VH-VL binders against q960a1r229to459. Designs and how they scored, part 43

Target 1, 231 residues: q960a1r229to459
Amino acid sequence: LKGDRIELLLPKNIDQFKKFKKDRTVISSGLITRFVSTRNPKEFSQKWISTKYVKEFNEITVNKDSVVVGAALNIQKMADTLTSSLSINIGKEIDSFIQKFSSPQIANFATWTGAIISGAKSSLSVSDLLILFNVLDAKLTLLNNSGELTQVAIEEFAEKKLFATHTIVNAIFSRSLTGFLFCLKLGETSEQDSTNFNFAALVGNQVSRIFVGLGGQPKRLTSLEVHIDAL
Key: E = the ipSAE of ESMFold2; O = the ipSAE of OpenDDE; V2 = 0.75 times the mean of E and O plus 0.25 times the DockQ between their complexes.

## First folded at step 23 (VH-VL; framework fv_ramucirumab)

Design v6 (at its last look DockQ between E and O 0.01; V2 from the best seeds 0.00; counts 0 for: pae O 13.7 > 2, placed apart)
Fold by OpenDDE, look of step 23:
Structure v6 (fold): chain C 231 residues (1-231), chain A 120 residues (1-120), chain B 107 residues (1-107)
Amino acid sequence: as target 1 above (231 residues)
Amino acid sequence: EVQLVQSGGGLVKPGGSLRLSCAASGFTFSSYAMNWVRQAPGKGLEWVSYISSSSSWIYYADSVKGRFTISRDNAKNSLYLQMNSLRAEDTAVYYCARGYLDYYYGMDVWGQGTMVTVSS
Amino acid sequence: DIQMTQSPSSVSASIGDRVTITCRASQSISSYLAWYQQKPGKAPKLLIYAASSLQSGVPSRFSGSGSGTYFTLTISSLQAEDFAVYFCQQSYKTPWTFGGGTKVDIK
């Protein structure tokens, strides 16, 4: 890179991260973050901080009723964790859906956090991870600029644009979800990264969750949920 | 165990060439930047070259620019330093050292070093 | 290039002594400063990174402080195994440069 000095801090724990985050742009060490930066060549920040080596951001915790996935993990690791920790009828579909992601390389090198943020920032792009998180009713643990941690629903994260003021620490998924997960993605080409439409439905003996992606935040289809649950 | 094991080096005449290798194990090599650092006998440390995890960023000290080439093979967990047009002043112990992506504060894992002697 | 001036070049101290080594940068390097220990015939060992962060496995008697252009490495209570040469290094701007080193002799 040419130009002015670029500062990149690589904290190893959340305390160090909190200390240095105040005046720096957070990056998820992945290709998705880089792509977003290159597509929006506004004023380039010279001060960066990475989540890649933050211990707390790299943790996976499987609890009795929930799965916690650190923000620094790549998309494939996140998917593998969910596949192995959720019911078979949900986990297998997650695995299948992620295998249709843009490419194995991106899945292995891009963080799921980067993908979520990229999707949340865009009003046009269709995000596979964003719809997955919505259909699974994922929660995010967020760190604000004051160093406080809060938990919010994924839809609140996107709706309130919390990516502008908060850093994702982890995602929390319920292990109590039952039923069947159906995911669909359609593109204009046969390429994996050409998604223009996606669909996700969790149906079963619990309240159905159904989302459609047409760009930006996926739209919940509540009328369809009610109809299906009445069957 | 996290380690770097070096090979190559030796005695060479001025104008000659050598290739150094550094084999990584115990960690995800492709996630780290790598460096070469050298130390002339009885002298201090001199940074020689840097390569980012994906080889997107490469830097050289002015003293070796145009003569040395740093490269890596992430599939083989290996770092290389091709040294051409060697000079007497290049005589030193050469170390490979692990860094954290770009612009990290330090190098936390070092190879055992390999001696390069350039002499007539 | 950023010049790193390390002082003193050598110091002799007794076991239990407090030893302080300083490093000055020709320009501000923020906190992009690392300290290394090198024993004879061995590769350098990272002690401190980011000016004040202790590397994992390093004894707590080692500490680093400073920012901008002035930095210090402190050994609170010198031990026999601390006989070595110590180097500071800036990673703020390429080419990354090292201090000249400080030899610590045990009396």
Scores: ipSAE 0.000, ipTM 0.519, lowest interface PAE 13.7, mean pLDDT 88
Fold by ESMFold2, look of step 23:
Structure v6 (fold): chain C 231 residues (1-231), chain A 120 residues (1-120), chain B 107 residues (1-107)
Amino acid sequence: as target 1 above (231 residues)
Amino acid sequence: EVQLVQSGGGLVKPGGSLRLSCAASGFTFSSYAMNWVRQAPGKGLEWVSYISSSSSWIYYADSVKGRFTISRDNAKNSLYLQMNSLRAEDTAVYYCARGYLDYYYGMDVWGQGTMVTVSS
Amino acid sequence: DIQMTQSPSSVSASIGDRVTITCRASQSISSYLAWYQQKPGKAPKLLIYAASSLQSGVPSRFSGSGSGTYFTLTISSLQAEDFAVYFCQQSYKTPWTFGGGTKVDIK
């Protein structure tokens, strides 16, 4: 189960999705963790499935300072949670970005973790969800092979290729973010458009965060941030 | 308004058992992670155990693993620590502390502490 | 496990002095560091979280800085009520660990 591969099929249109959906099992993220029962004291390595761990990866927790979204949530559920939990200026842009550039079929079946891992692995593709996580300064809770939990910023997850050795448990977003979020996705005008370029900026926050996506990991424009913050 | 009130503790012989309780009030208990932290007399702080808001994620320090069990009852706003096979080294003041699923926030609310003494 | 090393173990200072306490981690912990104050017979009190964020209700004379492996807690103008022991704590990776503490005495 540890190191198990996941695959997200990201069809370009709904007709392709309908075709492949019939031929393929829809995958949601989930972790099955070995546990040991004390009912048989000489058999401490028995392997069982626990619904407790599945429920943890579907948890949503909103408190005063943060919102936490479990790794198994689909993109639409995550977006709805963030829209309702973050400031109105940020939440409405998230809603607009997801609705404008993701079909209901994809958003309701694909997990956010699949999209994040796919984006973090690729040196060529431009990931809309990965740039959104970067601009919002998302943190990930990770489970390593030794059963230890670590929390890292989304940039560290991709830079250090932690997807190879860790399992995502949840994502954490600060509710203290302020200012205005602007997201832009540009591609060809054909029906088979892919993202050639994306851009995300959070301005009016304590420190601005500005990212551009041209392929691979989003690049932070720190020189531009300093300039804007000096105004 | 936000409070953690502890009970339990006391004197116990080596090999014995105790159960510590921590009652929460003034906040939505089921939305927070909880911790136990101990402090031996005249010594520093040692983290003992963590339980997530839904009890789905539980962690222990190696020194207590297999002997201590953390649990919570969200309906009763209560956190527990069942301590078995107690050793002299477990003698300490035990604190319950509120934490977050986002580890950046630290432990922002602490109980008053409960003394556990393990001696013959 | 991540070892947290505090220094000094004790400091003696006058009211009004600037006091700096340091904490070093055995590996990078990013900014996952908290500072606690503990007075005799009392539970610890959170002062600083996320290395530099001031907890609600804590006087502004307290400040934290650092990231990675080296962190400081500064009291800009020591007051009589600041007599206490101070602990750092990492929350980057379980098991979480505390520094050994720094006792601040008023001269």
Scores: ipSAE 0.407, ipTM 0.739, lowest interface PAE 3.7, mean pLDDT 80
ESMFold2 (binder alone), look of step 23: mean pLDDT 94; pTM 0.957

## First folded at step 25 (VH-VL; framework fv_ramucirumab)

Design w1 (at its last look DockQ between E and O 0.01; V2 from the best seeds 0.00; counts 0 for: pae O 11.4 > 2, placed apart)
Fold by ESMFold2, look of step 25:
Structure w1 (fold): chain C 231 residues (1-231), chain A 120 residues (1-120), chain B 107 residues (1-107)
Amino acid sequence: as target 1 above (231 residues)
Amino acid sequence: EVQLVQSGGGLVKPGGSLRLSCAASGFTFSSYAMNWVRQAPGKGLEWVSYIWSSSSYIYYADSVKGRFTISRDNAKNSLYLQMNSLRAEDTAVYYCARGYLDYYYGMDVWGQGTMVTVSS
Amino acid sequence: DIQMTQSPSSVSASIGDRVTITCQASQSIRSYLAWYQQKPGKAPKLLIYAASSLQSGVPSRFSGSGSGTYFTLTISSLQAEDFAVYFCQQSYKTPWTFGGGTKVDIK
């Protein structure tokens, strides 16, 4: 009868989140499932704090130059936002790629941040969302423990392991991207959302971006980009 | 035509209050972050305050924290700065400026400036 | 806070000269750097954002370069209308901060 319990806080805005975040495990819908499969004992702390109801993490902002998607949005909502907000050639490919990426049930409940963090932590898995963020040159707005915000490229987030010390607030995508997006995934089955190989290329933009995923972080193929841009 | 038109300002004694207004037109105001920037006579630029498009995040320079309040009314396309407990060192031209949640874009639209003078 | 150090504080130059202004950050701000021009009695005008991207409507004689901690604004062929004070500003981390300004006087 040891009776251990978990205290879960449900802050409604970023000020409350900042006030009560200290020494609590951050969770959201779907994020709990991904964290329980890790080998990190600290992710099963006695005290938890949720991002689900934080107003700022559920916001979408679209202006002429950028699309900003909040950290608590599910994968499907993020995908729909990008599809409707980016150019037709890019949006259609995002829609098609995400449909191959995961089952509809998981996409409607899992957060995009959970998928990004899982991909950034892993040296083994091939992440479809992480390669999509890399090819679209996504930036993340991060919140540190002192309440300061900074913005980093998706590549820096993974390279510097910022998931360990920062909370993702939103992702930012440029609406000025042009050209054609091509995405390919090869995996066991779409039912399991696993991928053995993926590839993403944005060509016909001012500078091409081309990435391959074979395990761990996507690798940028800069030599190929130069050759393609020369054609 | 994208523009920011400022109003308010004037002469006030130390310890007094003023409210500055900034009216936006020609763009979707609710999609942009907003700033206040000031410039003392003959001096450089000093950032004062920043507010997100939804008012969800607000930041102040240390010199004005607790005395100034930034706010916005997206239905009226208007930005405000409530200045309380004014000091002589707050004497400056105050500019409103359009910014972004994406920090890369800088402050690309500026109001004409409003003079605030704090003296006995 | 990130301190921005701008130099020179003033420069006198002739029409047609190449003018270079520098800005140094106390820590890396990557490319989150903007340049502004301010003429007497006027609001600042954005010239360059993201360290090197030219704002719409700004003449191509203006260019920006740099990343990390060291940045430059270059006017390739100075014109009479370029008499102004120029400011850099970091937008990498709040609070945002400006350089002290550089006054460009035309001979």
Scores: ipSAE 0.348, ipTM 0.731, lowest interface PAE 4.1, mean pLDDT 84
Fold by OpenDDE, look of step 25:
Parts: sequence; structure tokens; C-alpha cells
Structure w1 (fold): chain C 231 residues (1-231), chain A 120 residues (1-120), chain B 107 residues (1-107)
Amino acid sequence: as target 1 above (231 residues)
Amino acid sequence: EVQLVQSGGGLVKPGGSLRLSCAASGFTFSSYAMNWVRQAPGKGLEWVSYIWSSSSYIYYADSVKGRFTISRDNAKNSLYLQMNSLRAEDTAVYYCARGYLDYYYGMDVWGQGTMVTVSS
Amino acid sequence: DIQMTQSPSSVSASIGDRVTITCQASQSIRSYLAWYQQKPGKAPKLLIYAASSLQSGVPSRFSGSGSGTYFTLTISSLQAEDFAVYFCQQSYKTPWTFGGGTKVDIK
């Protein structure tokens, strides 16, 4: 890394994280991320911060009605948690979907938050995790620059590009979802990590949720949902 | 009041047939999966069959596969179990049971049970 | 098939006692486990679902715990109306299977 002295901050809790982050923007909620204080990085020392030791970013909480997954967890851990905590008709499909998602190395080392942010930033790429989060109606807990925590839907997060100003602390999934989950991923080849097309549908719930991804952000198919719910 | 009321059953000879019915009331029947569970006299519970709300997903215990047929009529709020080729070991109290939203959540509503006796 | 081994088969207890029943699965069933109470001549009643979630209307003295292959049902303080047979049930893979049952009777 070229530039001024690099400093790595290692907060031990969310309060310390907030203190370190004060008046600074975090680029991502990855294990290690860089503070952005100015558009001219040459004028300031490069500071990095890790979420590795912050409990709130690394914890899994299974409640009666919800599952909370910390932002620092890898994709596989997130998937395993959901698979074990949601209804079988949903959980099995999640497991299957993730097994086809990426190489084991990526699944084990990459954070789900990184995948979400990468997908949200790209207007051209298809993100399997984004479509999964959308179909499950996941909520994100976000930390803003003022140190306040807010909860938002995945769609709002992507639409408002909140990744530029907020840090993902965790994701919240409902355990009350019922029905069957169907997920589809298509790449150039069956073995490719890249996705050109994906589809996710939760059917048999009180309200169906159906999303399609063909470049860019997943789109909800509301007309199809209405049709399915009327059957 | 949420309830399941069963009918049918009785005494039948081996090789015979019976049809059990379960009438649902007090809830949106079509939104729930349904089950049949049986209990032989003095014995434990044995799952028999499962049917999803749309009837697209059906499962049977191996002991009854090919002989029993689970079905539902959502318009009539009714669950059925057609039992063919009955055997002595099929003798039991049969219960219909609602899956609580999904089978993940257990069976939260049960019928009163119907006795089926298969004897020569 | 997933085998559910329930223990003990019977337990004698007094009112006010703490009673613990265990259920072991032959393979991981994650949290797809329910507990039922059955009284003589009656249909089973759901007590606990998803391993640890208390069914609506069930007294708080009942609790469930565990995940994977080992599960427990606990009655913190046994009441007169709690004398019954209890069953565990897995819904992880078809066929759904029940434990053998535990009879809780008066000491």
C-alpha cells in the first residue's frame, strides 16, 4: 500500500467501533475495511478498522421469531445458520443454493456482508445473496455516521446506496416464514462462480415473494405474486 | 374456535377398505399442511401421512405407502384418508392434525381420533 | 429413517418436582423437534415446537432445549394436571418419527 502511515484499529465492542468511526465513513463492513475521510487520500493517513473482535458483528442470535446474523460472519456460516433456524422447506433450499453459489473457499472466507455490498454497488452484476435476502425479506441493522443504529429493508439499502454512508452491523431474518423456497442460479457454465441470471420464489406463504435477477438489482415480480396468491 | 372433527372408521376385515374424514373449522384450512397420525392400542404415536396446502407435496410412511391415500378438499375444509388393503397391524386410533403453519412448528391442532379395527 | 430415542420410558414424581425428559435423534435434526403431551383417551397436545418455542397457552413451567441430536423437555415444577405421557417428534426428514414416549406418574 502506497501512502502515509497505515493504522489498523481493532475495536473490541460496538462502542469502541463507534468511537473510532466517529465522523468517518467506512467503505464496507468486511473484517478489515478502510476509513474514507476525504476524496483526496494523499492528504490524510490511511486508517483501517477491523470488525473481527466486535461482538455485535460476529454473533448469531436465534430468537423465537427471528434470527440475527452478524455482519462479520462468512457466507457459509450465515447460510448454515439460516438453514438450521428457518422452516425445512426454506432451509433446505438455502443450503442447496449456497452449495452451488461459489467455491468453498469463497464461502468460507468471504463475509456475507461483502457479498451484499458488492452486489448492491454493481448495477451490472447479479448477486445471489441479494436475491436470497430479498426473497426472505431480510432486514439490515445499520450504523450511520452519527453513531445511530437503524433498521432497513434490503431493497432500501440497495436503492438508497446506504453502503456509502452506513455500516452493516447484522441481518435479521423472520422465523415465521412458511411455504416453499425455490432458488435458481444460472451462469455461463454450471461451474462458474459468476451469475448471469438468478431467480428466487417463496410460495405457500401468506404472501408470495418472487424475485428475478438479470443484471443489476433483483426485481420483485409483484404481478406474478398476486397471480400465485390467487390460485 | 379452531377445531378438527373426525368421522369414519370402524371394524373391517383384512383386505378391506375404509375412508376417514376430518372437518376443519375456525381457521383458514387451505393455508395449513395436514397430517394423519395413528396410535395402536397401548402403543406410541406413528406418523402416517402429510399433505401440503396445495396438495402438491405428499408424504407417506413406508408402512402405508401404496395402500393409503391422503387428500384434501380446501373448498370443503376437509381432509381425507383412503385406506385400502387394510391389515391387522393397521388397527389404531387415527388422528388428523394440523401443521402449525409449517411442519417445522409441529402439529398444533388435533382431531378427537377415530378408531380403526382390522380383524377377521 | 431417523430414530428418536426417548428416555426415560417412565418416571414417578411428586407435585412440585422438577422433571426432565430427553430425546436423542440418530442424526442431526437441527431444531425440527416438537414435544407433545397426551392424557388417557385424548389426542396429543403440542407443548413445544422448534425445539424450544413454547406453544401458545402452554404454562411457562414447560421448556424445551437442545439442537442437533440431543433435546430435553423440562417441567420446572410438576403440577397435578401434568401427569401424562409425553412424546418428542422430529420433522426434519420424512418419515416424521416420534419418540417412544415417557409416562409421568404420581410417586
Scores: ipSAE 0.005, ipTM 0.547, lowest interface PAE 11.4, mean pLDDT 87
ESMFold2 (binder alone), look of step 25: mean pLDDT 93; pTM 0.950

Design w2 (at its last fold request DockQ between E and O 0.89; V2 from the best seeds 0.00; counts 0 for: pae E 2.6 > 2)
Fold by OpenDDE, fold request of step 28:
Structure w2 (fold): chain C 231 residues (1-231), chain A 120 residues (1-120), chain B 107 residues (1-107)
Amino acid sequence: as target 1 above (231 residues)
Amino acid sequence: EVQLVQSGGGLVKPGGSLRLSCAASGFTFSSYAMNWVRQAPGKGLEWVSYIWSSSSYKYYADSVKGRFTISRDNAKNSLYLQMNSLRAEDTAVYYCARGYLDYYYGMDVWGQGTMVTVSS
Amino acid sequence: DIQMTQSPSSVSASIGDRVTITCQASQSISSYLAWYQQKPGKAPKLLIYAASSLQSGVPSRFSGSGSGTYFTLTISSLQAEDFAVYFCQQSYKTPWTFGGGTKVDIK
């Protein structure tokens, strides 16, 4: 790496992470590859901290009512976990939807957290994971700078832009979801993140959830939900 | 049957130490977070400590930080609370309680409680 | 820390009465609120979670409502076994905090 010294810490547990997070930028990768591609490496003396090797961020917990996925896990691992832990009708759709997300290689290296944050930050990009989290009514456990843990709905996370002040620790999914999940996306190729439109609908649940992705935060179709639930 | 059975506690002098134990049965212990909650005589409930299901992450109330240590042995389905440098204000009934990583669900299973008395 | 203010501290009621207990949070806790019942010499029992979800095995006369900063526990028709102390607890953010409790006693 040519340029100013980049410091990257690789904490092994959340306590170390909390201790060293102060004055450091969080990255999900163990490698700062992006700085190598920047034309002016001299301008960024940045301290970084990675979530990649944090024990608590790599854990999966499945109980009777919930599936909890650590923030450091890759997209494929998250998808596999959800597929195996949720109802068959929902799980199979998740698997199918994620398989079309990108190349298997990307899914194995990219964290779901990175994808969620990227989607939440962008007003233009269509995020497949973001719509999936919304339709499944996912919750996020967040760590603030004071070391406190809190949980919020994915919608609140995006709306309040909590990614600016909080670190995602894990995602929580309900195992009580019933009915059918329908997901679709339109893009140029399956090999690139070229999704231009996506749609997700959970129907046959106690409360239907329907979202459309046209860029930025997915939009909830509440009127359609009400209509379907009345049928 | 899902249950938590506590042991330990008793009378100790100020500055002393005690270790509380909580044995879990009837459920997959490693899939649940665990808590310690205490209640001083005639007073309300006070959360003491929290430990994640499979992780080593631990959280403590400010009143016990640096003095108490929560731990678990998933192989033995056991939860522990090591209490050092005990003070009179630590006198209370201590409960172990099952929680979730999903905070929506509260604490749904409780031990029977154990009395800790700190007195000279 | 999030402070939980529970009201009233005590209430005297008769069997069959409607009893309402309130809990206010110092900040929004969304729906991350639980209600517990505690009888003398016994451990607390979870009644309501997620502000309004009835715990399994709990009688339907118990109900919870509210979101944000204001929450209520309602006993629609008080029974003899319902005389106890009730606590609210926020589970939104660590540290977990409880209300001061409400004693429901017989009139």
Scores: ipSAE 0.806, ipTM 0.902, lowest interface PAE 0.6, mean pLDDT 92
Fold by ESMFold2, look of step 25:
Structure w2 (fold): chain C 231 residues (1-231), chain A 120 residues (1-120), chain B 107 residues (1-107)
Amino acid sequence: as target 1 above (231 residues)
Amino acid sequence: EVQLVQSGGGLVKPGGSLRLSCAASGFTFSSYAMNWVRQAPGKGLEWVSYIWSSSSYKYYADSVKGRFTISRDNAKNSLYLQMNSLRAEDTAVYYCARGYLDYYYGMDVWGQGTMVTVSS
Amino acid sequence: DIQMTQSPSSVSASIGDRVTITCQASQSISSYLAWYQQKPGKAPKLLIYAASSLQSGVPSRFSGSGSGTYFTLTISSLQAEDFAVYFCQQSYKTPWTFGGGTKVDIK
C-alpha cells in the first residue's frame, strides 16, 4: 500500500503547463484539492501534472459563431454556459439531461473532461456526456507534447485514442445549431442511476444528428437522419 | 463597420526593432483570436503569429520565434507585434487578421497591411 | 508542419470560363481548409472556410469541396473581378500554413 509517491505539478497558465508536462500523466479531474495538500516529497515513483489551476483551461469564450468551454471547468459550469449560449430549445434540454445523469454535488466538482475521457476509454460503459457531445457535434482542441494545437470532432477523439497522446484544452460548440434536442437516459430504476441505454437526437437542424448509446462510443443512426431530413 | 486599421511600419536597418499596431472596431475584440500574416514582395503568404482571445496563449512561426512578440490589449481593442533583431528576410507587408478559437472559420477580417523594409 | 501544395501555379482563362484550383495537404487536415482571394496591393479576402462553406458576402459562383488531403476551389463562371491570386490555408494544426498561390490571369 505504501511506497508509491506522486510528484504533482500545479501550473497556473498554459505556458507553464506546456513547459512542465513532459513525461507526466495529465490529471483532468476535480481531485486536485486532495493533491495540493501534499508537502512531503521524500521519494517519487509517479509524475503527474494537473489542469485544474491552468488559467486558459478555466476560460469561457463566446462569439457570434461558437462557444468555447475550457477543459478544467466542472460539468455544471459547462451546462450553464451551453444553456445560455445556444438556442433556447437546445439549451433547455441540455440542462434537463445533465440533471438526470449527475447529482448537483458531482456536477459542481467533476470536470467534463474527466467524464469524456472516461467514456472514450470504455468499450462497455454508456456515457451520457459523450452522447451529448456527439449529438451537438462538439469539437475538441488538443495539445500535444510539442506544444502544437489541433482540433478534432468528438467522434474521432475516441476512435483514434487521442486521449493517450494529447491533452484536452477546450471544447467547441457551434451557435448555429437550430431545431430541437431530445435526450433519453435509461438505467436501473433507483440504483446509482447507471445508464444501460441512451439516445440523443437533434432534429429541425439543417442536418439532423441522431445517436444511440449501447456501450462504448455512441453509434450514429445515419439512415434515420436521412429519412427525417427528407420530411 | 467591422474593421482592422494598422500602423507602425517603416524602414529599419538589420538588427533594428519596430512595433506594429492593429486597432479593431465594430466587433467584440476580446471574443476572437488574432493573427499576424506577412507577405514578402512578390511572394506568397506566411503565417507569423497567433494569440488567443485572452493574452494567455501565443504561438510563433519558427522563423520569428525569440525575436517577435505578439500581444493584445483587450481594453483598447488593439493587437501588437513587437519585432526585434530584424533581418532582411523579414521585409514584407504585415497583415493583422481576425481568427477564431474554432479553427474551422479561417481569418475572416484583415487589416490593410503595413510595409516593413529591412535594409542597409 | 503541414505542407500545402497548390496547383496550378497559374491559369489563363476568359470571362465565363469554369476554373478549378486544387490544394493538397501533406497529411489529413479533415475539413480545416480555407480559400482566400488576393488582388494586387490589397489584403487577402476569405472566400471559403471549413473546405466548403461560403463566407458571407461571397458570390455563389465560388464553391469549395474536399476533405482529408485533397481540396478544390471552383469558380463556375469567371467574372472580370475574379482575376486575382488564390491561396489555400490549413488550420488543422499549428503552425497554420498556406499554399503557394494560384494566379488566375486573362487569356
Scores: ipSAE 0.583, ipTM 0.820, lowest interface PAE 2.2, mean pLDDT 85
ESMFold2 (binder alone), look of step 25: mean pLDDT 93; pTM 0.947
OpenDDE, look of step 25: ipSAE 0.205; ipTM 0.742
ESMFold2, look of step 26: ipSAE 0.564; ipTM 0.810
ESMFold2 (binder alone), look of step 26: mean pLDDT 93; pTM 0.950
OpenDDE, look of step 26: ipSAE 0.022; ipTM 0.529
ESMFold2, fold request of step 28: ipSAE 0.524, 0.511, 0.458; ipTM 0.800, 0.789, 0.772
ESMFold2 (binder alone), fold request of step 28: mean pLDDT 93, 93, 93; pTM 0.950, 0.950, 0.950
OpenDDE, fold request of step 28: ipSAE 0.523, 0.322; ipTM 0.836, 0.766

